# VHH binders against Esterase OVCA2 (ovca2): the designs that were tried, part 26

Target 1, 230 residues: Esterase OVCA2 (ovca2), of Xenopus tropicalis (Western clawed frog) (Silurana tropicalis) (a4ii73)
Amino acid sequence: MAATETPGAAQKRVLRVLALHGYRQNERSFWERTGALRKRLRGRADLITFSAPLLVPDPDAEPGAGDPDSLQDESRGWWFSNPEQNSFDAMEESKTCSGLEAPLDTVAKAFSELGPFDGILGFSQGAALVAIICALKQQGDPRFHFDFAILVAGFKSLSTDHAKHYQQPITVPSLHVIGETDRVISAAMSQELVSHFENPVILMHSGGHYVPACAPQKKVYWEFLDKFLT
Key: E = the ipSAE of ESMFold2; O = the ipSAE of OpenDDE; V2 = 0.75 times the mean of E and O plus 0.25 times the DockQ between their complexes.

## First folded at step 18 (VHH; framework vhh_7nfr_2)

Design u1 (from t2 with T109Y; at its last look DockQ between E and O 0.41; V2 from the best seeds 0.52)
Fold by ESMFold2, look of step 18:
Structure u1 (fold): chain B 230 residues (1-230), chain A 123 residues (1-123)
Amino acid sequence: as target 1 above (230 residues)
Amino acid sequence: QVQLQESGGGLVQPGGSLRLSCAASGFTFSDRYMSWVRQAPGEGREWVSYISSSGSYTYYADSVKGRFTIARDNVKNTLYLLMDSLKSDDTAVYYCAKDRTTIRVYGTYYDYWGQGTQVTVSS
């Protein structure tokens, strides 16, 4: 095990950040995919990764498909934009989706059982859920207590059931990380989400759909996070 | 009041087998990831294995893969460690440990430990 906690041990102040993975990931694969970021944040913040509640069907998955670079046990998702097919597409407009009760309950359990958390981080579909959680927290939802959000490749959900969460500007301090060549969540989609946040910090990077952690990006992460250590 | 009580330790020869049990009470056992952790004399605690709340997923330290099997019985609220092909390096106190959480999280976050059971492997 990479992460272990001993009750009652004295420790330095390090920010604790709950981390929500993208569509078709899980707690293990997201831990691996955030390795570079976690290395850059040593001593400043710890990421805690956990799995979304919905199994995502994959008819092309494993019989005997051990991709060494996948690092996945099973594909998970936070919600489906097409609940009849148990599938999700960020560009899919839908009047219905799988509800948010299960994913929100799962995140709430993370807060109650593993908290407190100083912040929350999301990637792709996870970032879209983080934005909704920020809106819920701002409206007084007692399940969610944190001081900041980091949204990597975030987007605004196109499900009409989710539209109510974008009615007011979100004032939670936020860092938005946007890939200039992201072909899954375009920069325009991420900028649309940014427009719903007040005073956002924006980190643009030249790459695609991933959590960046190269030298220029680490300074932006550090400067943002350091505001919450005091 | 959470209680974890290990049993089944003892003295065995190299290559021998043991079955450890951990009786759990004072919490909803079927909702929790559970772990076995060991501590050799003069060493820190070393994670051995963990098992998901349903028992569907099991994970092992490299040092015990293929020799140890973790299992649980959610009706009897009991965690097991089946230990085969024991080596002298397996000599330790073995602890049953409760995770804090009901969700699938990377890593382990123990909040309660049993008293431990001694396993000694000597020629």
Scores: ipSAE 0.520, ipTM 0.782, lowest interface PAE 1.1, mean pLDDT 86
Fold by OpenDDE, look of step 18:
Structure u1 (fold): chain B 230 residues (1-230), chain A 123 residues (1-123)
Amino acid sequence: as target 1 above (230 residues)
Amino acid sequence: QVQLQESGGGLVQPGGSLRLSCAASGFTFSDRYMSWVRQAPGEGREWVSYISSSGSYTYYADSVKGRFTIARDNVKNTLYLLMDSLKSDDTAVYYCAKDRTTIRVYGTYYDYWGQGTQVTVSS
């Protein structure tokens, strides 16, 4: 009697998503902040969080704070709008920002060392960077391979150096998550970024500056991600 | 070829101390996070500690916090684990693990392991 090996339930493919944190966050803090989302995405998508390359000075920290690796729970950033002050403001128009080389290299390393990834997710400053990465990917940058982008509290960088990345419509499939009462990144700022994407999915929520993952949002996440599970 | 070789394990009484070493070769040791992982008999692998590339940042499992000290010598390409106040529950094979990434990532991603060194804590 040949034991009919019950065809092993086809392990449902789980999407891998590289997740970029916001300004003054890090791999751990952003992991925690995405806990609700991770829970909602369980079985559909896994988030991988990593740290931006720049250490953001703590205004309360004593001058001379040592090795970036010595700080527990340090604040990180992708770039500075004010390199002289080592600070970032999404509303600051900067002619001289810290270059994108370091943040792009870091993201590229993440892709190389932890990939492959199906998608990329960004929050706030991370979302702004994701938009740029989408543009670069579209232009044929070999460092970045993914099928979709999720941009939470995204905005268009006001750096003159970054302007070139918004010249062409971005065709990467994208989900934009926008807080109606977001005081850090206004809905208007996020909408402006949306205008640079072709066929974007837009998720509005009534909340502020965070990654929403309530029942209504869950549905939209699932609908968006399910397109890539086939 | 990446090589990790653990040493320093042995039999020790409760309350005793051991120093484990891991000799690393075949990669740029100084650019990697390194970890110690242990496996007790009949149990899965348990993360113990990790250390940043420079050695300035260290993290410990709650079970060993305050008792174990992870260190590294980047000139000698060696990872260390100083184990004080050893308990019977610390009995395990201890493995040196190389982080797969050169970036700070949440989670443990190892691409190479040593053969392990046996630590036995018994009266």
Scores: ipSAE 0.600, ipTM 0.840, lowest interface PAE 0.5, mean pLDDT 91
ESMFold2 (binder alone), look of step 18: mean pLDDT 80; pTM 0.810

Design u2 (from t2 with V105I; at its last look DockQ between E and O 0.74; V2 from the best seeds 0.00; counts 0 for: pae E 2.3 > 2)
Fold by ESMFold2, look of step 18:
Order: sequence, then C-alpha cells, then structure tokens
Structure u2 (fold): chain B 230 residues (1-230), chain A 123 residues (1-123)
Amino acid sequence: as target 1 above (230 residues)
Amino acid sequence: QVQLQESGGGLVQPGGSLRLSCAASGFTFSDRYMSWVRQAPGEGREWVSYISSSGSYTYYADSVKGRFTIARDNVKNTLYLLMDSLKSDDTAVYYCAKDRTTIRIYGTTYDYWGQGTQVTVSS
C-alpha cells in the first residue's frame, strides 16, 4: 500500500450557513454588515444572505418614487407586529400580527433552491425567526433541514400567534450571541430566548446591536462550528 | 426551453441614447430577478444592473448609475435597459440574464443568458 495522504491533500469542508438579516435590512446590506464575521469564518463556513419578503415602508417615500437608486436600498422585514401600519417593534405585545406564511415560505424556498445548508444564522428579527424555524424543524416540518443555529441578538416574539413555538425545549444545537450594551434587543430579552433552548452555547460580548467578530469571539464561533465538520 | 433574446443595440455617438430590449420565454418571467451584464472587447463580463421580479427594486453598477435605467414589463415578458449619456467606455455586447432563484440572494449566479446585442459608442 502506498501513502495516499500528501501535504495539502486534506482540505476542510466548508459549512454552508443560511443567514437571515434583521428588520430593515436586505441581502446586500447584511452581506456588508457581516464582512468581519465572514473574514473570521473563512475556510470554515460561508454565509448565504437573502432578503426577507416584506417591504418596510420608508415614511418619507412616495409609492413609485422616480429614483431607481432609492429602490435599491429597500428595507425588508420578516413580519410586522402592527400589520395595519406595516411596522415592527420587538417590545410590542401584539394580539395580532402578520402571519408567518410569507417569511416561512421564503426561507423554505432558500432551502429548496439553494440547499443543502449545514446551519442557519439570524440577526435580531432574523434570529427570532430562526428560533421559530428551529421549533418547526424539531416538530417535523419537512421544509427545514440543518444541524445547528446561530442566533445573534435574538429575542422571543411577543405575538400571541407565535407563543406555540416556545412550548417545548428546542434541542437544535445553538450558539447565542448577546451584546451586553445592546439597546435594541436587551441582554435580558436575549436571555429569555436562551431559556427555551437545551444546552445552548452563549457568547457574551461587551458591544451593542451588531454581529461581533473580534479575536475572542472568533474562537467561540470556531469551536462551535468545528462540532459540525465531519 | 428558456429563451432570452436581446435587441436594440447599434452604433451611437457619445452622449447619445439607446433602448435595449430582452424578450423572455420558457419560464415564469414575473417570479425572477433579471439582470443586464456587458462584455467589452478583450475583457470579462461586468454586471450592469438588476431588477426585482415585480420591478419595485433596482440596482446599478457605479459605472452606469444615473445614466442607465432598468425596467420590465411582466405582461409582455420583456426586460429593458434605457441607456442615456453614452460614453465610449459603454461599448460592449449587452446580455440579459436570468437569476437561478425566485428569491433575492447576495451573489446570485445567473443560469441562462441571451445571445447579446452589440452597443458601439463612437464618433
């Protein structure tokens, strides 16, 4: 038998991670805002960003504005906590909200058209949706197939319609990234969501509402992701 | 099965205008993002513009921003590129291209291309 292993013959597999942006972002802006993280994950995981289905109105814009470039900065959202005004506030307790059919169909299309994915990542409102998707996957929803979730600045939806998704512990392996000075999604809100996950990995950082990628954080991301490289 | 047919190219002087069209068939045009891409002589392909499935979202390369307008007619299954204030650097073959997916992703790879239409800007 000859030695079949040579220098450079073993390359690490790169994980594919579907990435869900926050409220008022889109696929391009989220790609740009995750640049530091993507650099730190190079060779380990690739993020695939895509846009949420709902256009979030610019209160200053007129319908059919005549500047094509203004349309390029379209803000998107996954759902509205106030469907009459097409708006969202994470701290708003709502008796009604827009349904999840459109955002779930959009994520399902990403899985069917671009999959397979090894994991899913969400930021802010996107992370809240990722938590719901983890619950749906756990309950046997055939649209969603992945091995882990990363939830950055995540929170538990305060919509009555969403409460059913938090009834059982979520067993999907998870990394929760929480900013100690986050003034949009408080650390307390993120910790409340963490309480619904079994055996979560938690990355606390000293910053606010963003996706952290400094040197100490990269080690936590790497150790988490390495569990899924096989 | 998928067909993309560009037209409307030609010879034009600097500062002139052209309107390119792309007739689409063999897929549901109204559920796809569409793009214009160009290739100058001796160079690689350069993305020019894209438009969302409904037409409500458009994006332009910096080199054409403010001079070119992408539009679509989902009843006629036609994509357009309105080109104003043309410069010699705009000389290229222009292709329309179909996105692979029905959702908007960053870095979408085109899966079908037209034959292209030549645009030449010369005095």
Scores: ipSAE 0.292, ipTM 0.679, lowest interface PAE 2.3, mean pLDDT 85
Fold by OpenDDE, look of step 18:
Structure u2 (fold): chain B 230 residues (1-230), chain A 123 residues (1-123)
Amino acid sequence: as target 1 above (230 residues)
Amino acid sequence: QVQLQESGGGLVQPGGSLRLSCAASGFTFSDRYMSWVRQAPGEGREWVSYISSSGSYTYYADSVKGRFTIARDNVKNTLYLLMDSLKSDDTAVYYCAKDRTTIRIYGTTYDYWGQGTQVTVSS
């Protein structure tokens, strides 16, 4: 009697998602901020967090008091809307934005060194960058290979240099997470970005500027991600 | 081939100081984050310190903060750990560790380690 080896329960594929943090965050702080989401996505998707290339000056740091040893928690950004001040404001219309070369190269390195990834996730400034990356991917940029994007508190960059990335509809499957009471990135800003995507899934939550992961949100995340597990 | 060689360990009294070195070869040293990791007898590996590729940013475990200084010389392809005010609890094998990636990621992702150098703090 040949013991029919019960076909081993097909180890449920876990999706790999590269996660881009917001302005003045880093790989660690964003990991912590996504703790609830990571918990909800356990067994379905894993997030990989990494740091943006630009260091953001601490506004409270006294000029010259930079104890190199005190920089325990580096604030980082993807680009500056005001390169002269090394600062970013999502509402600032800038003609002179720091180039996308550095942030795109960093993301490209993440794909190359840590990939493959099934998806990409961005928060706030990171979400704005993800939108641009989606556009580039669609245009045939070989650096970026993924199947879906999750944009939390996303917005359209107001940089004139970035405007070209919004000229064509973005067809990358996307989930947009929008806070109704977000005071940093308004719902209107996020909705504007949504308008540039084809067939977007929209998740509205009643909260502010954070990555939501309550029971109602979990369902939407799961429904969205399950499309890519098959 | 990637090589990491630690040196500078030894026996020191409590309150003493040591300087560890790690000679690196076989990769572009200046583009990597580097770490010191230690392992005490019967214990797991513990992260000690982390330094950015340029050396501009340094991070320390709470247990060594204020006492240890991590540094690097990218011209010499050498990583350093200056250890001051040594305690008995600092007794361990100290390893130089190379980050797997050229970017900073959450989590410890080392792809190469040295053989380690023994540090013993004993009266």
Scores: ipSAE 0.561, ipTM 0.816, lowest interface PAE 0.6, mean pLDDT 91
ESMFold2 (binder alone), look of step 18: mean pLDDT 80; pTM 0.807

Design u3 (from t2 with Y33W; at its last look DockQ between E and O 0.16; V2 from the best seeds 0.00; counts 0 for: placed apart)
Fold by OpenDDE, look of step 18:
Structure u3 (fold): chain B 230 residues (1-230), chain A 123 residues (1-123)
Amino acid sequence: as target 1 above (230 residues)
Amino acid sequence: QVQLQESGGGLVQPGGSLRLSCAASGFTFSDRWMSWVRQAPGEGREWVSYISSSGSYTYYADSVKGRFTIARDNVKNTLYLLMDSLKSDDTAVYYCAKDRTTIRVYGTTYDYWGQGTQVTVSS
């Protein structure tokens, strides 16, 4: 009687997701801020957080004081809408923003060194960058390989230099998470970005400017991610 | 094997200038962000300055901003710290530090340090 080896329960593949933080955040702070989400995604997706290349001046903090690893506590950004002031405002229309070379190179390196990734997640400024990356990927940029994007508090960059990235519909499968009472990135701003995506999944929550991960949101995350768990 | 060797330290009067160098080997220098870190007597290590792989981006602690300049020569695999208007509070051992990766990820920032070079600012 040949013991029919019960086919070992196919270890459910865990998705790898590169996560881009918002303005004035960093790899550590964003890791902490996504704790609830990470908990909800256990067994389905792992988030990998990394830092944007630009240091954002903090007038109230002494940068680099103390522990040599204090750089991890510094505020970082992906680009400046006002390079002269080293500042970013999502509402600022700028003709002279800092280039995307540094942020894109940084993300590309993350893909190269930490990949492969199944998806990409962005928050706020990071989400805006993710949208651009989706456009670039669609255009055949070989630096970026992923199957889906999650955009939390996303918005369309108002930089004139970035406008070219929104000329064609973005076909990358996407989940857009929008806070109804978000005062930093309004729902309207996020919806504007959504309009540039084909077949987007939209998750509205009643909260403000954060990464939601309550029970209702969990369901939507799972439903979205399960499409890629093959 | 990764090696970092600092040089250029010494005794200088307040208001004086020094140029530190760090010779790097055993890794692709041009793809790494690099930092200067210092440790004053009886104190912990303090971050001083940070430079991107290409050198296009430089960052400074507030305590040294406007006085120190970080630079690199990727052809020579050398990191530099130009220190002007030195103060007594700048007295420390200065270390060259290599980033763990070409990007900053959650976790440790540096994986290798030099032996350090002593800078003493005294009248």
Scores: ipSAE 0.197, ipTM 0.555, lowest interface PAE 1.3, mean pLDDT 89
Fold by ESMFold2, look of step 18:
Structure u3 (fold): chain B 230 residues (1-230), chain A 123 residues (1-123)
Amino acid sequence: as target 1 above (230 residues)
Amino acid sequence: QVQLQESGGGLVQPGGSLRLSCAASGFTFSDRWMSWVRQAPGEGREWVSYISSSGSYTYYADSVKGRFTIARDNVKNTLYLLMDSLKSDDTAVYYCAKDRTTIRVYGTTYDYWGQGTQVTVSS
């Protein structure tokens, strides 16, 4: 853990971005997985990672780890597409899911306790939730106040209970990051979500299902973020 | 009106021991993770130790592990740092610090810390 500086230090303003992890991740693993991006954004934006509320059962649990922080390394998710089995699949259509009250309350606590935030970022299932949060903010939900969204490997939820969130164009400024070889969330799935946003910025990369931060991509992140420093 | 007040610092010879206390008020102490942070003269602040809201989990910087013990009393709203086998490199102002949130967030996110207590290890 690092100590923070005393308030009031004379430094350039740095954007604060709340970051929502993917299915089966947590605050620690997402911090690790965003290390390259966080380095590229140093001086422009800080990411704040936090855990989703639902514990995801690990079907491949191995008994021998003995990890000192194993409780904090538990797999988490934002919602289940199959609430009877406590599981999620992005390709699963469902009429009933575990609901969004708990995940939205958790995100709202992040805003109230850690805010203000300039933007919000999501990866995979987290990006799908970010899109729903953008729609809620646009409709006047007072819990969520931010200026932009970054959606990495995002997709449109196939739950019928979530369909209402996609009926209006989403005007929140957005950057959509799409992997050309992503075999978990195909580029077509991400492009379907993009179609619900007005004036989206799109970053394509040649890789798969991860948060990219290679040198060519940093310019797109930087140019997008710099719009919000004024 | 959050208040954190450290005490128990002083001058100690190398190899000596000290017990620091931090009296907390103005927030629900038992709901917060708490930290000790130190600042040597002319240097930035360095994280020392971290304790969960219940006290069940404790974490230490490598430089102090095995020598320092963090503890808390949620009835008295007091945080402690028991310092053994002190070295000259431990000379610093020691601060207790409050986490900002009740949700699980990566790293420590301090919103308040006290005025600090001076620890000097010299011979």
Scores: ipSAE 0.295, ipTM 0.724, lowest interface PAE 1.8, mean pLDDT 84
ESMFold2 (binder alone), look of step 18: mean pLDDT 80; pTM 0.807

Design u4 (from t2 with S56Y; at its last look DockQ between E and O 0.53; V2 from the best seeds 0.50)
Fold by ESMFold2, look of step 18:
Structure u4 (fold): chain B 230 residues (1-230), chain A 123 residues (1-123)
Amino acid sequence: as target 1 above (230 residues)
Amino acid sequence: QVQLQESGGGLVQPGGSLRLSCAASGFTFSDRYMSWVRQAPGEGREWVSYISSSGYYTYYADSVKGRFTIARDNVKNTLYLLMDSLKSDDTAVYYCAKDRTTIRVYGTTYDYWGQGTQVTVSS
């Protein structure tokens, strides 16, 4: 599509944000769960959702339960805190967990195949991985090029294999979204992660474990994102 | 140079069966999710089926679920669609489509299409 640009016309660009879902979600369910946020960000940022590499088994499944061919029913995760059971619990300390090579490779493929991205967003387990990716990016990892991070219901991984990523302050510009009544990732867990970031922007909301997008919260997202629209 | 070449279409009576093939070359077939898409006369393109790179996961549109089977042979670089219990609404040109990405992304990201093969279901 080659065309001469009209002189004097201003074209507002839209930020591209790679979005990492939470444990037991997938690319479609996260697209649906971010619907309110995507509506509030229309014209400012587009979210691109994709699936984590690990299939999360349902230990309670009846034979033939659900539709294994359905895109909506396929649950995914970024890593397991208990690799023997193929399970994850954010509050579980672990000496041994699955390495991050598979999830980081999957994110790297998203950057190479779908990029460039201006920013990265994560929810819950996805936000915990985003924090690690921010640390890797600032250490010069060539796979990850972006200007900002949004961490919704984020937490610090308790795997000993991940501890090295929290040794230096994370300087990537960040927005941290924390639910005061979040019963899955407590506000205290999210605040612990925040303490590893320099100059974080914090959005507290009175709700629980979800991606908030009510009208007052929209202003915080807009003000944060507008810093990168140049 | 990516090439996708469909074959196996034809005229069949209602209730009949056909097997479509798509020969793929010019890319690493085993790394890609692949789809079948169809277009009836005067209609837009309709997604039919989708298969993971390993072939382990298969996905179907509601209109064909239980009647169509997608499969692949990663040694021969060939994608298949077995169509059973065909009905007049299945009349369309069927296309093989290559996904641009090696990961699952919300939405379709096809970057190459075959030329299509005609399936006609007529009494």
Scores: ipSAE 0.435, ipTM 0.770, lowest interface PAE 1.4, mean pLDDT 85
Fold by OpenDDE, look of step 18:
Structure u4 (fold): chain B 230 residues (1-230), chain A 123 residues (1-123)
Amino acid sequence: as target 1 above (230 residues)
Amino acid sequence: QVQLQESGGGLVQPGGSLRLSCAASGFTFSDRYMSWVRQAPGEGREWVSYISSSGYYTYYADSVKGRFTIARDNVKNTLYLLMDSLKSDDTAVYYCAKDRTTIRVYGTTYDYWGQGTQVTVSS
């Protein structure tokens, strides 16, 4: 009696998603903040979190005082809207910014060293950067290969240097997650960004400035991601 | 091929000092975070210290803070650990460890380790 080897359950493909944190976050803090989402995405998508290149000055932080776990105390940023103060404000209209070279290089390194990735996720400032990366990708930037973008609390950068990235509609498949009561990045700001994307999926939630992952949101995430599992 | 070679270990009395070195080759040393990790007999590996690529940022375990100093020479491709005020509890094999990536990523730590150097603190 030939033991019919039950065809090994085809290990369901898990999507790999590069995740960009918000201003004053880092790879660890953002990992923790995405815990609920990661749990909901288990078996469908894995998030990889990494740190932005710029250290945000914390007058109260003693440099070097911590173990790797204390690195949770390091605040990182992708760019500064006020380079003189080494600070960022999403509402600040700036003619001068710290530039995109450093953040783009960092993301490019992530793609190169940790890739391949199926998608990219950004939160707040990270989401703004993801939008720019989407624009660059569609323009043929070889550093960035992915199939979809998830933008949580996204906004259009008000930097004059970044304006060129919004001149053409962005065609990358995208999911925009918007908090209705977000006081940091208003729904209006996120909706303005949405207007620059073609065929965007929009997920509204009643909450504020965080990555939502309740049952209703889970469904939308799954529906969106399932398009890329086939 | 990536190589990490620790040296400078030995026997020292409590309160004594040692200087460990790690010679690195086979990769761009100056673009990597580096760590010292130690393992005492019968215990697991314990992180000791971490230094940024430029050497500007240094981090220490609470157990060694104020006593140990991590440093690097990117020209010489060498990592250092200055150990002062050594205690019996510092007895361990000390390893040099290379970060896997040039960026800070959660969940990815080290891809290469040295063979280690023995540090024994005993009266």
Scores: ipSAE 0.543, ipTM 0.829, lowest interface PAE 0.5, mean pLDDT 91
ESMFold2 (binder alone), look of step 18: mean pLDDT 80; pTM 0.814

Design u5 (from t2 with T102Y; at its last look DockQ between E and O 0.01; V2 from the best seeds 0.00; counts 0 for: pae E 16.7 > 2, placed apart)
Fold by OpenDDE, look of step 18:
Structure u5 (fold): chain B 230 residues (1-230), chain A 123 residues (1-123)
Amino acid sequence: as target 1 above (230 residues)
Amino acid sequence: QVQLQESGGGLVQPGGSLRLSCAASGFTFSDRYMSWVRQAPGEGREWVSYISSSGSYTYYADSVKGRFTIARDNVKNTLYLLMDSLKSDDTAVYYCAKDRTYIRVYGTTYDYWGQGTQVTVSS
């Protein structure tokens, strides 16, 4: 009697997603801010958060008071629109933006060391960077391998140095999450970015500048991600 | 095998200066963020400073900002901490710490520590 090895329940593949935080956030704060989303994505996708390379001056930040294993709540950014002031404004048109080398290298290292990843997620400034990364990937940059992008409160960078990344339509499968009442990154800004993507999925929510994860949003996330689980 | 060896600690008077060194081996030193962490008697470990892989970015705890300087020599595989204007509150064992990854990721930041070097600031 040959023991019919019950085909081992095909361990449902969990997608791995590299998550890029917004301006003045870090790996920990963004982890916390994505708690609701992580809960909703349990069993489908895992988010991996990491810190941007630039320290944002925060007069209220007390670095070093925390767990020795966790460098405390440093505000970090991916680039500065005003390098002289070490500051960023998504609405600032800058001719002298700090270079993308540092942020791109940081993300590339994350891919190399923490990968492989199935997708990439960005929030606010992180989402703007994700869009650029999508463009670079499409152009054949070997540093970036992923199948999809999720852009929350995304926008087109107004840096003249970044303009070249928006010249061609971006074909990376993408989900754009847009807050209708977002006062930091307006819906119009996010929609402008959307216009540079081919076949984008758009998720509108009634809220402001955060990562939404309510029941209605969950459905859209699942529908989008399920395309990549097969 | 990863090895970190601190040196340069000692007894110094308030207002004095010390230079700590950490010799690193067993990994590609130039690719890693490095940190100094200290532990005062009866206290937990406290982050002091860290430096990016290239040395382009340096960060300090508020308690040491303006007094301490972190530096690295990637050719010599050595991390440094220049400590000026030392205070009694700076008395601690100082540890060299290797970041787990090339970047800061949520979770445990350090995967290797040195044995530490004692710094005592006393009149």
Scores: ipSAE 0.132, ipTM 0.537, lowest interface PAE 1.9, mean pLDDT 89
Fold by ESMFold2, look of step 18:
Structure u5 (fold): chain B 230 residues (1-230), chain A 123 residues (1-123)
Amino acid sequence: as target 1 above (230 residues)
Amino acid sequence: QVQLQESGGGLVQPGGSLRLSCAASGFTFSDRYMSWVRQAPGEGREWVSYISSSGSYTYYADSVKGRFTIARDNVKNTLYLLMDSLKSDDTAVYYCAKDRTYIRVYGTTYDYWGQGTQVTVSS
């Protein structure tokens, strides 16, 4: 009784998704860490990664690290919760942070130079920034044009400068991916962020702090993304 | 108002087959993931299967894999469960259910389900 799915009259295309890495990652490491997901999304969506603007100091680095900007593998972040120490902790409440002007300008540049994008994806600190970008887009920010968001291990920023972004329900269609054993961003932290979205899709997985791509997860990604294919 | 009405249950011999139907109204059926859930006497509700909005993707509990087939007809706004090779352990009230969100792998919370249809597999 189930009809076999066949391609319809609509042309086949691939969604373009801008991907924001986590704290201490960069474009290259995030590309590599999303390899399994990218393979499972082949034919549906392409992920486009890029590096966050802030260099994160490595406390174990030897003196004479040279010019970190010339190294492809240097750790990067979107903002610091402790600007005096150039560090970030998701559980740290702060009156201020390193500000969002640099990370938002970096994302805006990605939209203008690498776009257009159908969607946006973020992991960990990147997902927290994606939620803020969704709120800005909803308020009419012309830099950010996309139809959906995927938030992996997302959380609500505890910086008081960011609190304004959580006052209204976010109506951007969203998929929230949450690890049941995530020790970096607990499921409770991610669920708090989820509460600020209307009609969220939630993918719970049994793992920790990573971007899942195993068999049951791929169906959730596929069905979410298929809503935006035309 | 959301309405879900199950039908097609009944008495069947072990090894037999049944087709359950669920008529849906009061929401955009073709936009929602749908599930079958069952409840045996003295047990909690057990998830059986779900199907995507388009019908292109299906998933099954281990207890029914290879024997049950979920399907939908988005023109008739009807969800189906084709049950084959039935066993006494399949005896339950079967409910169709609409999820609050689109998809959840575990810990699903349903915001609507029907009155249920009784399936009895007698040995």
Scores: ipSAE 0.000, ipTM 0.129, lowest interface PAE 16.7, mean pLDDT 81
ESMFold2 (binder alone), look of step 18: mean pLDDT 79; pTM 0.805

